# VHH binders against Jacalin-related lectin 10 (JAL10), part 23

Target 1, 292 residues: Jacalin-related lectin 10 (JAL10), of Arabidopsis thaliana (Mouse-ear cress) (q8gwi7)
Amino acid sequence: QKLDAIGGKGGKQWDDGADHDNVAKVYIRGGLEGIQYIKFDYVKDGKTIDASIHGVSGSGFTQTFEIDYQNSEYIVSVDGYYDKSGTMQALEFKTNLKTSEVIGYPKGTTKFSLGGVNGKMVIGFHGSAGKVLNSIGAYLTTAPPTKSQLVGGLTGGEPWDDGSNYDGVKKISVTYISTLIRSINVDYEKDGQVVTRYHGMKNGDTEEFVIDYPNEYLISVEGTYNILPDDNVLVIRSLIFKTSKGRISPTYGFVSGTKFVLESQGNAIVGFYGRDGGAFDAIGVYFSPIPS
Short names: E, the ipSAE of ESMFold2; O, the ipSAE of OpenDDE; V2, 0.75 times the mean of E and O plus 0.25 times the DockQ between their complexes.

## First folded at step 11 (VHH; framework vhh_8pnl_2)

Design k2 (from y5 with V109Y; at its last look DockQ between E and O 0.60; V2 from the best seeds 0.00; counts 0 for: pae E 2.7 > 2)
Fold by ESMFold2, look of step 11:
Structure k2 (fold): chain B 292 residues (1-292), chain A 120 residues (1-120)
Amino acid sequence: as target 1 above (292 residues)
Amino acid sequence: QGQLVESGGGLVQPGGSLRLSCADAGFTFDKYAMAWYRQAPGKERELVAYIYSGGSTEYADFVKGRFTISRDNAKSTLYLQMNSLKPEDTAMYYCARGEKSWYGYRMDYWGQGTRVTVSA
């Protein structure tokens, strides 16, 4: 998605394009008469790409803003401030994790916001510049899913990871005995097809929790973990699932020990990961924004 | 021979107490996990209290602080002391014995149950 440039008329059009995975760094040179240039370093296939300077260097100071793209930081929006002469006077960058300082002098200007679309991130910029920066626009793409913390026994069993490349969860089948969880079986939807992933041991009682996807979303996994007496292993002891329609599953297994909740406001669960081997040791999830 | 037999059930007023017993003349308890389950009318069976072969105990949240599970392996007897009884404790109470099955125990032997009724 391309957002039109906003700001003053004038200057020469420039366009860094949209063929990037993220933004790594922003360089802004300000001066007495406004923002003189802007430059972006982009990320493509894990490597930083230096882009061109847009504008000219003059008297003033260059300020930078780093995006920690290796730790899932990305730009969500930019606030801009331009004056009646068509000069960009200030910019402020917002990421999913932090907000930059306002760079420049915004008093007496028109403010605008670029981006800020729920579930989207900025991967490219365009605009116009001459002796100063006149206008700025952006390219948006869908932000990547977020991986939850892993809970439970963090050293037992072997890791597994279904990934996050699913549209949603259609059904969870839980196998358990009186005192612990044995396994889960997850039916995902991907492109209208059901993809099934199974994790754990098959011996026990199995119950199903069906989700009316896409009219209903899985939003929460709760439960407990504790040592299992006699076995002396730290494992998942109970699970509860909750949906976007307020439905709550039965409690599977046996409530014992430390409570956990894997839930993120405004997000659905679209994938699972965890650990198992002789027990169901640990569980984690992937979150993705609920469509709006 | 080789059968779990519960006793000690009955009719009790709210706030009262009962002591359930479970015995088996044909078996010893010392290698097994033991448990009390209950089944209310029209409801599914649920775990009440669990005692592991090593002696550790665990209780369902709805009975913690009111019930105590214990065992006497020499006499092959399992007990459930039930205090501060409530109407929602009304159920058939079952003794169960489990053998080790990978992690945890699988309850493969059950008694016939003893009825507990808590009514004003």
Scores: ipSAE 0.359, ipTM 0.754, lowest interface PAE 2.7, mean pLDDT 88
Fold by OpenDDE, look of step 11:
Structure k2 (fold): chain B 292 residues (1-292), chain A 120 residues (1-120)
Amino acid sequence: as target 1 above (292 residues)
Amino acid sequence: QGQLVESGGGLVQPGGSLRLSCADAGFTFDKYAMAWYRQAPGKERELVAYIYSGGSTEYADFVKGRFTISRDNAKSTLYLQMNSLKPEDTAMYYCARGEKSWYGYRMDYWGQGTRVTVSA
């Protein structure tokens, strides 16, 4: 997907293309007259590609913004300011993980936002430049699933990982006893078929939470984790699920200890990972953009 | 199999106190976990307090230090001292006993319950 360039009409056209997997680093040289040049290092097939500068190198200062592409960081959007003359004055980059400082001088009269499309990442840029950067556009692609943090007992039990290669969650079966979560069984949707994954022990009471995929998505996993006193192990004690339609599951287990929330704005949960033994030790999820 | 029998419920004003008892005749508590549950009208049954076989205790977040679970092994009796009672504590309170299993307890036996009403 190509997004039109935003900014002034001056300068010569430049286009880095969309044949990249990610952006690794941004270079911006700013001066009193505006952003003098912008340069990107791209990622292709796991290697960084050095692109040309767009603009001129003047007497300004160069700032850099690094994207941790190796850890699934990617640019989501670019905000900026340009003045009445069509000169780019300041830029701010937003990734799925962090926001850059405002680079340049935000003294422009027009504010803009490039990108910010749910489920998309920036993989290339285009625009115009002369003595200064005049305009900036972007190429977008579908963002990959992102992995949440693992919460709970991080050292107990054995690790498991269903991955993120599913289209959605159709059903969660929670097995629990009076004090803790025993297991979760997840029915995934994959290419029109149901794939079931089992994690934990099945001894306990089991309840099902059905999700109306593809009309409804699992978007949040909440709960608590705490030490089980007799065994002195940190485990998941309770779970709650929320959907895109605002449905909330019952509270499974026992609300005790530290609260956690696994959710990501605009994304659905499409996979689980965690640790289990005699109890459900830890839980994490994979997030993927909800299709528009 | 022993029968759990709760007692001590009643009507109390907000800020008041009650002491619930659960008689479990003939059982040695050191092999079992004991718990108090409650169920308010229109709500699901929820765990209030737990005493593990080893004597450790655990409380629901809403207890906030107001309740104390204890047991007397000699009397085979479980207790729940409830202080600073609130209207939202109004519920049927149940005693439960469970055997230790792998990484936890399952409640296998339940009493008939004792009603607690907190009202001005």
Scores: ipSAE 0.321, ipTM 0.746, lowest interface PAE 1.8, mean pLDDT 92
ESMFold2 (binder alone), look of step 11: mean pLDDT 80; pTM 0.820

Design k3 (from z3 with F27R; at its last look DockQ between E and O 0.71; V2 from the best seeds 0.00; counts 0 for: pae E 2.6 > 2)
Fold by ESMFold2, look of step 11:
Parts: sequence; structure tokens; C-alpha cells
Structure k3 (fold): chain B 292 residues (1-292), chain A 120 residues (1-120)
Amino acid sequence: as target 1 above (292 residues)
Amino acid sequence: QGQLVESGGGLVQPGGSLRLSCADAGRTFDKYAMAWYRQAPGKERELVAYIYSGGSTEYADFVKGRFTISRDNAKSTLYLQMNSLKPEDTAMYYCARGEKSWYGYRFDYWGQGTRVTVSA
């Protein structure tokens, strides 16, 4: 998806294209006449690609903004500030993890926001520049799934990971007894097929929570974890699920100890990971943007 | 594995106290986790408190601070001391016996209950 350039008219068009996996670094030089140039380092196939300078490379020094792309950071939006003469005077970059300093001098300018589309990330830029940067546009793509924190007993049992490469969750079957969760059985949809993954022990009472995917999405996993008396292990004690239609499952297991909530605004749960052994020790999820 | 017999229920005023007892005729009382459950009219059965074979206790959030579960293994008897009773505590109270199930306990067996009514 190509977002048209925003800013002043003028300068010569430039286009870094969209054939990138991410942005690694932004270089900006401000000056008396506005943003003098901008340069982006992109990522492609694990390699950093130096792009061209857009504008004029003058004397002084350049401010930079680094994107930790190796740890799933990416640009979600850019705020820009341009003046009556059509000169970009300031920029501010926002990622899924942090916001840059405002680079440049925004006073007396028109502010705009570029990007900020739910579930999208910036993978390229285009715009216009001459002596200064005049306008900036962006290329968007679907953001990758994000991994939640793991909650529960972080050292007991053995790790498991269903991954995030599913379209959605169609059903969760929970096996539990009065005092704890035994297992989950997850039916995912992948390319029109049901893919089932099972984690934990089968001894207990089993209940199903059916989700009307794709008309309904799993959006929240909540529960508690605590030391299990007599067994003296830190495990998941209770679970509850919520959907995009406001449906809430029964509380499975026994509410005890530390409450957790695994949810992310605008996202559905598309995968699970965790730890289990003789108990259901820990749980985590993968989030992916809900289609808009 | 013997029958569970609850007693001590009755009518009390708000703010009052009751002590429920549960006699377990089973041979291995000290090996079980024990629990109190309750069921108010129109509601699902809900846990009140657990006491584990090792003596640890856990309480439902709605009763913490007001109720105390205890056991006397020599007498094979489970107790629930209920203080500061509220009208919302009106329910049939059941004693339950929990069997160890690898990790945790499974509570499949309970008695016929004793009624607690809290009203002015």
C-alpha cells in the first residue's frame, strides 16, 4: 500500500521503493532552511541497504534514529511539519516500541500524520526534495505477528510453541480440575484447513469454547498463576477467554495468585506458546492485526 | 470414601457467626484435600475454601477475611468458621472430599449439605 506524499509542493521526486523488509535507520539533517536531507537504511534479506541521500548534504552533523529491527521494532507512523513555503521543518518517527525526538523546528508549521494504519508497518519512503525536503510519503505492508510475554511458571515443564503462522483460532478445548488447568487443545484455521495442537495432560474435565472465525476473533486470554499447594510448583491455575464479539468463556480452573491479561488493542490471538510437563506451567500468545 | 455429614447450619442475623462441621467416616481423612462449597438459589455451586492435606488453605475472594477453614485429622472432621455473615451468604453449604490427581485435587464427592440462612 502506497501512501501519497504529504507536505509542500516543490523539489524533485524521489522514491526508495517498497522492496524492503524493514527500515533500519533514519538520518536527518536540519538547518536554518528546514530539513536539509533525509536518508534511510533499509533491511532486505537480513542485510542493511544504504539508500540515497534526498536533499543536499551540507556541513554540520546529522541526527539519527535507529530501529531495532532484529527485535521486531518497525515504524508505524511519521508526524511531519511543513511551512508556507513548502519546506519540511520537522519530523517525528513512531515505532511499535518508541517515539523519536522531534527532529527539526516545528514552530509556525502545518502538522500531518503519515501512516498509523492498524496492522501496518512502513517498509519504504518516497517524497520530493531539492535544497530541502519538501514532502514525504510511505509504503506500508502488513506488520508481523507480535509475541506476548510468557506468564506463569517460567522454569517448570518443557517449552512448546505453535508459532504464529495461522489465520485464526476456531476453538479452544480446556481440560481442568478443581485446582488447576491440565491442558489446552487449540483448533487453528490455516488456508481453509483446521490444524489442531494439544498441550498438557488429558486427565480432567474438558470444555469447549467455540469461536465463529472469521466472523469472530479470539482477542484475550486471562487467568491466574500461583504455587500449587502440596505440589509446590508455580503453574497456571485458571484461564478465561474473550472474543471480539464481547463473549466471555467460563473461568476454567481455580482463581488463585497473580492475575494476568494477554491482549493487545486491534489484534487477534493467532498462536499460542507456553510450558507444560506434569502441570500446565505457562502460557503466552501471538498477536496479529485484525483485518480492517 | 465414607459418607460426609454436614452440620451446624441455621438461621442467623447479619453480622452473626456460625461454625459448620463435616464428619468424614472415611478411613483416610488425613490424605484428602477437603473443601467447602455453597449453592445459593438460582446460582451455580461455588467454592468457598480449600484445605489441603499438608494444611495449606485457599479461599474464594468473596469470603476472605470472614471465613476460616480448618480440619481436625484426629477426629476426621472439617470445619468452617463463618463470621460477619451477610444476607448474600445464604446458601446450602456442602463439605467435599478431594482425591489427589497427579497434580492438584479433584472434588467429585460431597455430602447432602447444611442450610445457612442470614436474615434479620
Scores: ipSAE 0.373, ipTM 0.740, lowest interface PAE 2.6, mean pLDDT 88
Fold by OpenDDE, look of step 11:
Structure k3 (fold): chain B 292 residues (1-292), chain A 120 residues (1-120)
Amino acid sequence: as target 1 above (292 residues)
Amino acid sequence: QGQLVESGGGLVQPGGSLRLSCADAGRTFDKYAMAWYRQAPGKERELVAYIYSGGSTEYADFVKGRFTISRDNAKSTLYLQMNSLKPEDTAMYYCARGEKSWYGYRFDYWGQGTRVTVSA
């Protein structure tokens, strides 16, 4: 997806293209007259690629913004200011993890935001530049799934990971006893087919929480984890699920101990990972943008 | 297995106290974990607290130190001391006997219950 350049009409057109996997680093030289130049290092096939400088190197100051692409960080949007002459005065980059400082001087009459589309990441830029940066546009692609933190007993049991290569969750079957969660069975949708994954012990009471995929998405996993007194092991004690339609599952298990919430605004849960060993020790999820 | 019989329920004002008792007619009371459950109108039955045969205890988060579960093995009796009662504590309270199930306990045998009503 190509987003039109925002800013003034002056300068010469530049286009870094969309044939990248990510952006690794941003270079911006700012001056009193505006942003003098912008440069990007891109990522392709796990390697960084240097792009050309767009603008001129003057008497300003160069600032850099690094994106931790190796840890699934990516640019989500760019905010900025440009003046009446169409000169870019300041830029601010937002990633899925952090926000840059305002680079340049936030003077000017027009504020803009480039990008900010749910479920999308920036993989390239285009625009215009002369003695200063005049305009900036972006290329977007679908953002990859992100991995949540793992909560619960982090050292007990055996690790498992369903991954994120699913389109959605259709059903969760929770097996539990009076004091703890035993297992989860997850029915995933993948390319129109149902894939079921089983994790944990199957002895106990089992209840199903059905999600009306693709009309409804799993968006939140909540619960508690706590130490079993006799066994001295930290395990998941309760679970609650929430959907994009506002449905909330029953509380499964025993509400005791430390509370946790796994959710990400604008994203659906598309995969699970965790640890189990007779009990459900730990739980984590993969988030993916909800399709528009 | 012997019958569980709850008692001690009643009407109490907010902030008040009640002490529930559960008599277990079973001869092996001391070998089982015991629990208190409650069920409010329109809600699912939930575990309030349980006590191991060895005396260790665990409480639901909503208890917040207000309740104390205890047992007298000589009398084959389970107790729940409830202090600082709130209207939301209004429910039928059930005594339950549990068995160890690998990790954790499963409570699946209960009495007929005793009603607790907290109202001004």
Scores: ipSAE 0.781, ipTM 0.934, lowest interface PAE 0.5, mean pLDDT 94
ESMFold2 (binder alone), look of step 11: mean pLDDT 79; pTM 0.802

Design k4 (from y5 with S101D; at its last look DockQ between E and O 0.87; V2 from the best seeds 0.00; counts 0 for: pae E 2.8 > 2)
Fold by OpenDDE, look of step 11:
Structure k4 (fold): chain B 292 residues (1-292), chain A 120 residues (1-120)
Amino acid sequence: as target 1 above (292 residues)
Amino acid sequence: QGQLVESGGGLVQPGGSLRLSCADAGFTFDKYAMAWYRQAPGKERELVAYIYSGGSTEYADFVKGRFTISRDNAKSTLYLQMNSLKPEDTAMYYCARGEKDWYGYRMDVWGQGTRVTVSA
């Protein structure tokens, strides 16, 4: 997806293209007259690729913004200011993990936002530049799934990971006893077929939470974790699920200990990972953009 | 397998106190977890408090320090001291016993219940 360049009409056109996997680093030289130049290091096939400078190097200052592409960080949007002449005065980059400082001088008369499309990441830029940066556009692609933190007992039991290679969750079967979660069975949708994964001890009461995929998405997993008395193990004690339609599951298990919430705005849960060892020790999820 | 018998329920005013008892004749609690549950009209049964075999206790959030679960092994009796009772505490209160089942306990023996009514 190509987003049109925003800014002034001056300068010569430049285009880094969309044949990249990510952006690794941004270089910006700013001055009193505006952004003098912008440069990007891109990622392709796990390697960093240097791109050309767009603009000119003047008497300004250079600031860099690094993206931890190796840890699934990516640019989601660029905010900026340009003046009446169409000169970029300041830029701010937002990733899925952090926000850069405002680079340059935010004295422009027009504020803009480039990108910010749910479920998309920036993989390239284009625009125009002369003595200063005049305009900036972007190429977008679908953002990869992101992995949540693991919550609960982080050292007990055995690790498991269903991965993120699913289209959605169709059903969760929770097995529990009065004081704790014992297992989850997840029915995933993958290419029109149902794939079931089982994790944990299956002895106990089992209840199902059905999700109307693709009309409805699992978006949140909440619960509590606490030390199980007598056994002295840290485990998941309760679970609650929420969907994109605002449905909330019953509370499974027993609300005890530390509360947690696994959710990501604009994203659906498409996979689970965790730990189990007779009890459900820990839980994490994979987030993927909800299709528009 | 022994039968659990609850007692101590009744009518009490808001702010009042009750002490529930659960007799479990012949059982030693050190091998079992004991619990109090309650069920209000039109609502599902909910956990009130646990006392595990090792003596640890857990309480539901709504208890807020008002109730205390305890046991007397010599008497084979479970107790629930309820203070600062509220109208919303009105329910049938059940005693339960659970055996160790891998990690945790499963309640498998239940009493007939004792009714608690909190009303002005």
Scores: ipSAE 0.627, ipTM 0.860, lowest interface PAE 0.9, mean pLDDT 94
Fold by ESMFold2, look of step 11:
Structure k4 (fold): chain B 292 residues (1-292), chain A 120 residues (1-120)
Amino acid sequence: as target 1 above (292 residues)
Amino acid sequence: QGQLVESGGGLVQPGGSLRLSCADAGFTFDKYAMAWYRQAPGKERELVAYIYSGGSTEYADFVKGRFTISRDNAKSTLYLQMNSLKPEDTAMYYCARGEKDWYGYRMDVWGQGTRVTVSA
């Protein structure tokens, strides 16, 4: 998806294209006449790609803004400030994790926001520039899923990981006994098909929590973890699930110890990972933006 | 086969106290985990308090601080001391025991229950 350039009308068009996985670094040089140039380092197949400088050097200093793309940071939006002469006077970059400084002098300008489309990230830029940066546009793509922290017993059991390549969760089946969780079984939807993944032991009482996907999304996994007395293992002791429609599952297992909440504003859970063995040791999730 | 016999239920005013007892006529008492459960009318049975064979205790969040579970292995008796009783505590209270089941304990022997009514 290509967002039209916004800003002043002057300068010569430039286009870094959309054939990138992410943005690695932004270089901006400000000067007495506004933003003198901008340059982006992009990521493609794990390698950084230098793009051209857009604009020219003048009196001023280069500021940089790094994107931690290896840890799922990406640019969500850019705020720009241009004046009546068609000069970009200031820029501010926002990622899913942080916001840059405002670079330049926004006083007396027209402000705009580029991007900020729910569930999208910037993978390329285009615009116009001559002696200064005049306008900037962007290429968007669907933002990748993000991985929660793992909670529970981090040393017991064996790791498992369903991945995040699912459209959503249709059903969770929890098998438990009075003092602990035995297993979960997840029905995912992928391309109109149900894909089922089983984790743990099935000896116990099993209950189902059905989600009306795609009209309803799984958004939260909560629960507790604690040492299981007599067994002396740190495990998940209870689980509860919540949906986008405000539905809440029963509490499975036994509430004991440290509470955890795995949720992310504006995101659905699209995958699970964790650890299990003779008990259900640990759980984590993948988040993906809920479609607008 | 052993059976569990609860006693000590009754009618009590809000803020009052009761002590429930559960006698185990079974073979060996101290190898079991023991628990108290309750079931209010129209609700699911819920765990109240748990005492492990090693003596560790755990409580449901809604009763922690008001109730105390204990056991006397010599008398093969489980207790629940209930203080500061509320109308919400009105329920049938069940004693349960369980043996080790890989990890944890499975409650598979139940008493017939003793009724607790908290009414002003």
Scores: ipSAE 0.329, ipTM 0.716, lowest interface PAE 2.8, mean pLDDT 88
ESMFold2 (binder alone), look of step 11: mean pLDDT 82; pTM 0.832

Design k5 (from y5 with Y50F; at its last look DockQ between E and O 0.73; V2 from the best seeds 0.62)
Fold by OpenDDE, look of step 11:
Structure k5 (fold): chain B 292 residues (1-292), chain A 120 residues (1-120)
Amino acid sequence: as target 1 above (292 residues)
Amino acid sequence: QGQLVESGGGLVQPGGSLRLSCADAGFTFDKYAMAWYRQAPGKERELVAFIYSGGSTEYADFVKGRFTISRDNAKSTLYLQMNSLKPEDTAMYYCARGEKSWYGYRMDVWGQGTRVTVSA
């Protein structure tokens, strides 16, 4: 997806293209007269590609913004200011994880936002530049799923990972006994087919939480984890699920210990990972943007 | 298998105390875990307090030190001392017994319940 360039008229057109996997680093030289140049390092096939500078190098200050592409960070949007002459004065980059400082001088009469499309990431830029940066546009692609933190017993049991290659969650079956969670079974939707994954031990009481995919999405996993007194192992003790329609599952298990919440605004849970070893030790999730 | 019989429920004012009893005639607790559950109207049954076969105790977060689970082996009786009762504690209270299994206990014997009502 190509987003039109925003800013003033003037300068020569530049286009870095969309044939990239991510942006690794942004270079901006700002001066009193505006942003003098912008430069990007892109990522392709796991390697950084050095692109050309767009603009000129004058008597300004260069600031850099690094994107941790190796840890699934990506640019979501660019905010900026340009003046009446059509000169970019300041830019601010937003990633899925952090926001840059305002680079340049926040002068100008017009504020703009480039990008910010739900479920999309920036993989390239285009625009115009002469003695200063005049305009900036972007190429977007579908953002990859993001991995949550793992919560609970981080060293016990065996690790498992369903991955993020699913369209959604259709059903969760939780097995629990007295004071702990024993297992979860997840029915995923993938390309119109149901894929079931089993994790943990099956002994106990089993309850099902059905989600009306694709009309409803799993958006939150909450619960508690605590040390089992007799075994001295840290495990998940309770689970609660929430959907995009505001439905909340019953509390499964025993509400004891440290509370956790796995959720990401605007995203659905599309996969699980964790650890189990007789008890359900740890849980994590993959987040993906909810389709518009 | 023996039958569990609860007693001690009743009406109490907020801030009051009750002591629930669960008689488990003839059973030795060494191999079993005991527990108190409660179920309020329109809500799911929830675990309140647990005593492991080894004697360790565990409580739900909402207990906050107000309740104490204990057992008397000589009397084959389980107790729940409830202090500082709140209206939210209003429920049917059940005692349960379970045998030890791999990484936990499954409750397989239940009492008939005793009603606790906390109201001003």
Scores: ipSAE 0.763, ipTM 0.924, lowest interface PAE 0.5, mean pLDDT 94
Fold by ESMFold2, look of step 11:
Structure k5 (fold): chain B 292 residues (1-292), chain A 120 residues (1-120)
Amino acid sequence: as target 1 above (292 residues)
Amino acid sequence: QGQLVESGGGLVQPGGSLRLSCADAGFTFDKYAMAWYRQAPGKERELVAFIYSGGSTEYADFVKGRFTISRDNAKSTLYLQMNSLKPEDTAMYYCARGEKSWYGYRMDVWGQGTRVTVSA
């Protein structure tokens, strides 16, 4: 999705394009006459790509704003301030994690906001510039899911990973016995269809926890892990699920050992990963922003 | 296949003690895991205490050190020492035995239960 440039008339059009995975760094030079140039370093396939300077470079110092793209930081929106002469006077960048300082002098200007679309991130910019930056626009894409830590027995069993390419979770079936979790069976929704993924053994008692997707989202997985006596392996011993409507599942399995909580404010769980073998060794999740 | 027979239930005052026993005629008593479960009226059965064949023990959080599970392999008998009893401990108590099942134990032999009543 391309957002039209906003700001003053003037300058020549520039366009960094949308063929990027993220933004790594923003360079801005301002002065008494306004924002003189802007430059972006983009990310593509894990590598940074330097784009062109847009505007005029000269003697002086630039201010920079770094995006920690390796730790799932991305730009959500940009506030801009332009004056009657068509000059961009100030900019402020907001990510999912932080807000930059206001770079420049916003007094006596028209303010606008670029982006801020729920669940979207900025992957490119375009605009107009000459001796100053005149206008700025953006390219948006869907923000990627983030991966939780893995909890439980990190060396036992074999790894599995459902991935994060699902719209949401519709149902979790848990098979357990008195002392531990045996398996989970997850019904995901993808493009209006149910996709089922099963992990573990079917020997035990099975209970279902149904989520009224898309009116309700899975937001938390909690439980315990501990060494299982006689087997001497570190495994998941209990599980509890919570939803966006405040619903809490029964405790499945047996509470024993170290408590864990996998949740992220404002996010739903859209995928699972973990380890299993003869037991259900470890669990982790993928988070994605809850739709507005 | 042995039969599990519980005994030792009864009526006790709050704060009192009671000792449950579970006799098993099984040939290989020491190879099984054993457990006590309870079920109050209108509630689901829940694990109280578990003793593994290797002798390790685990307890539900609600016992909080008040109960002790033990076994005497020579007598093929399982015990539950219940101290500091509360009215909420009122339930039918069941003995169970299980064989190793990959990881953990499948509890496949159950007694008929013994009633414990703790007066208000």
Scores: ipSAE 0.536, ipTM 0.829, lowest interface PAE 1.7, mean pLDDT 89
ESMFold2 (binder alone), look of step 11: mean pLDDT 82; pTM 0.834
ESMFold2, look of step 13: ipSAE 0.521; ipTM 0.817
ESMFold2 (binder alone), look of step 13: mean pLDDT 82; pTM 0.836
OpenDDE, look of step 13: ipSAE 0.655; ipTM 0.870

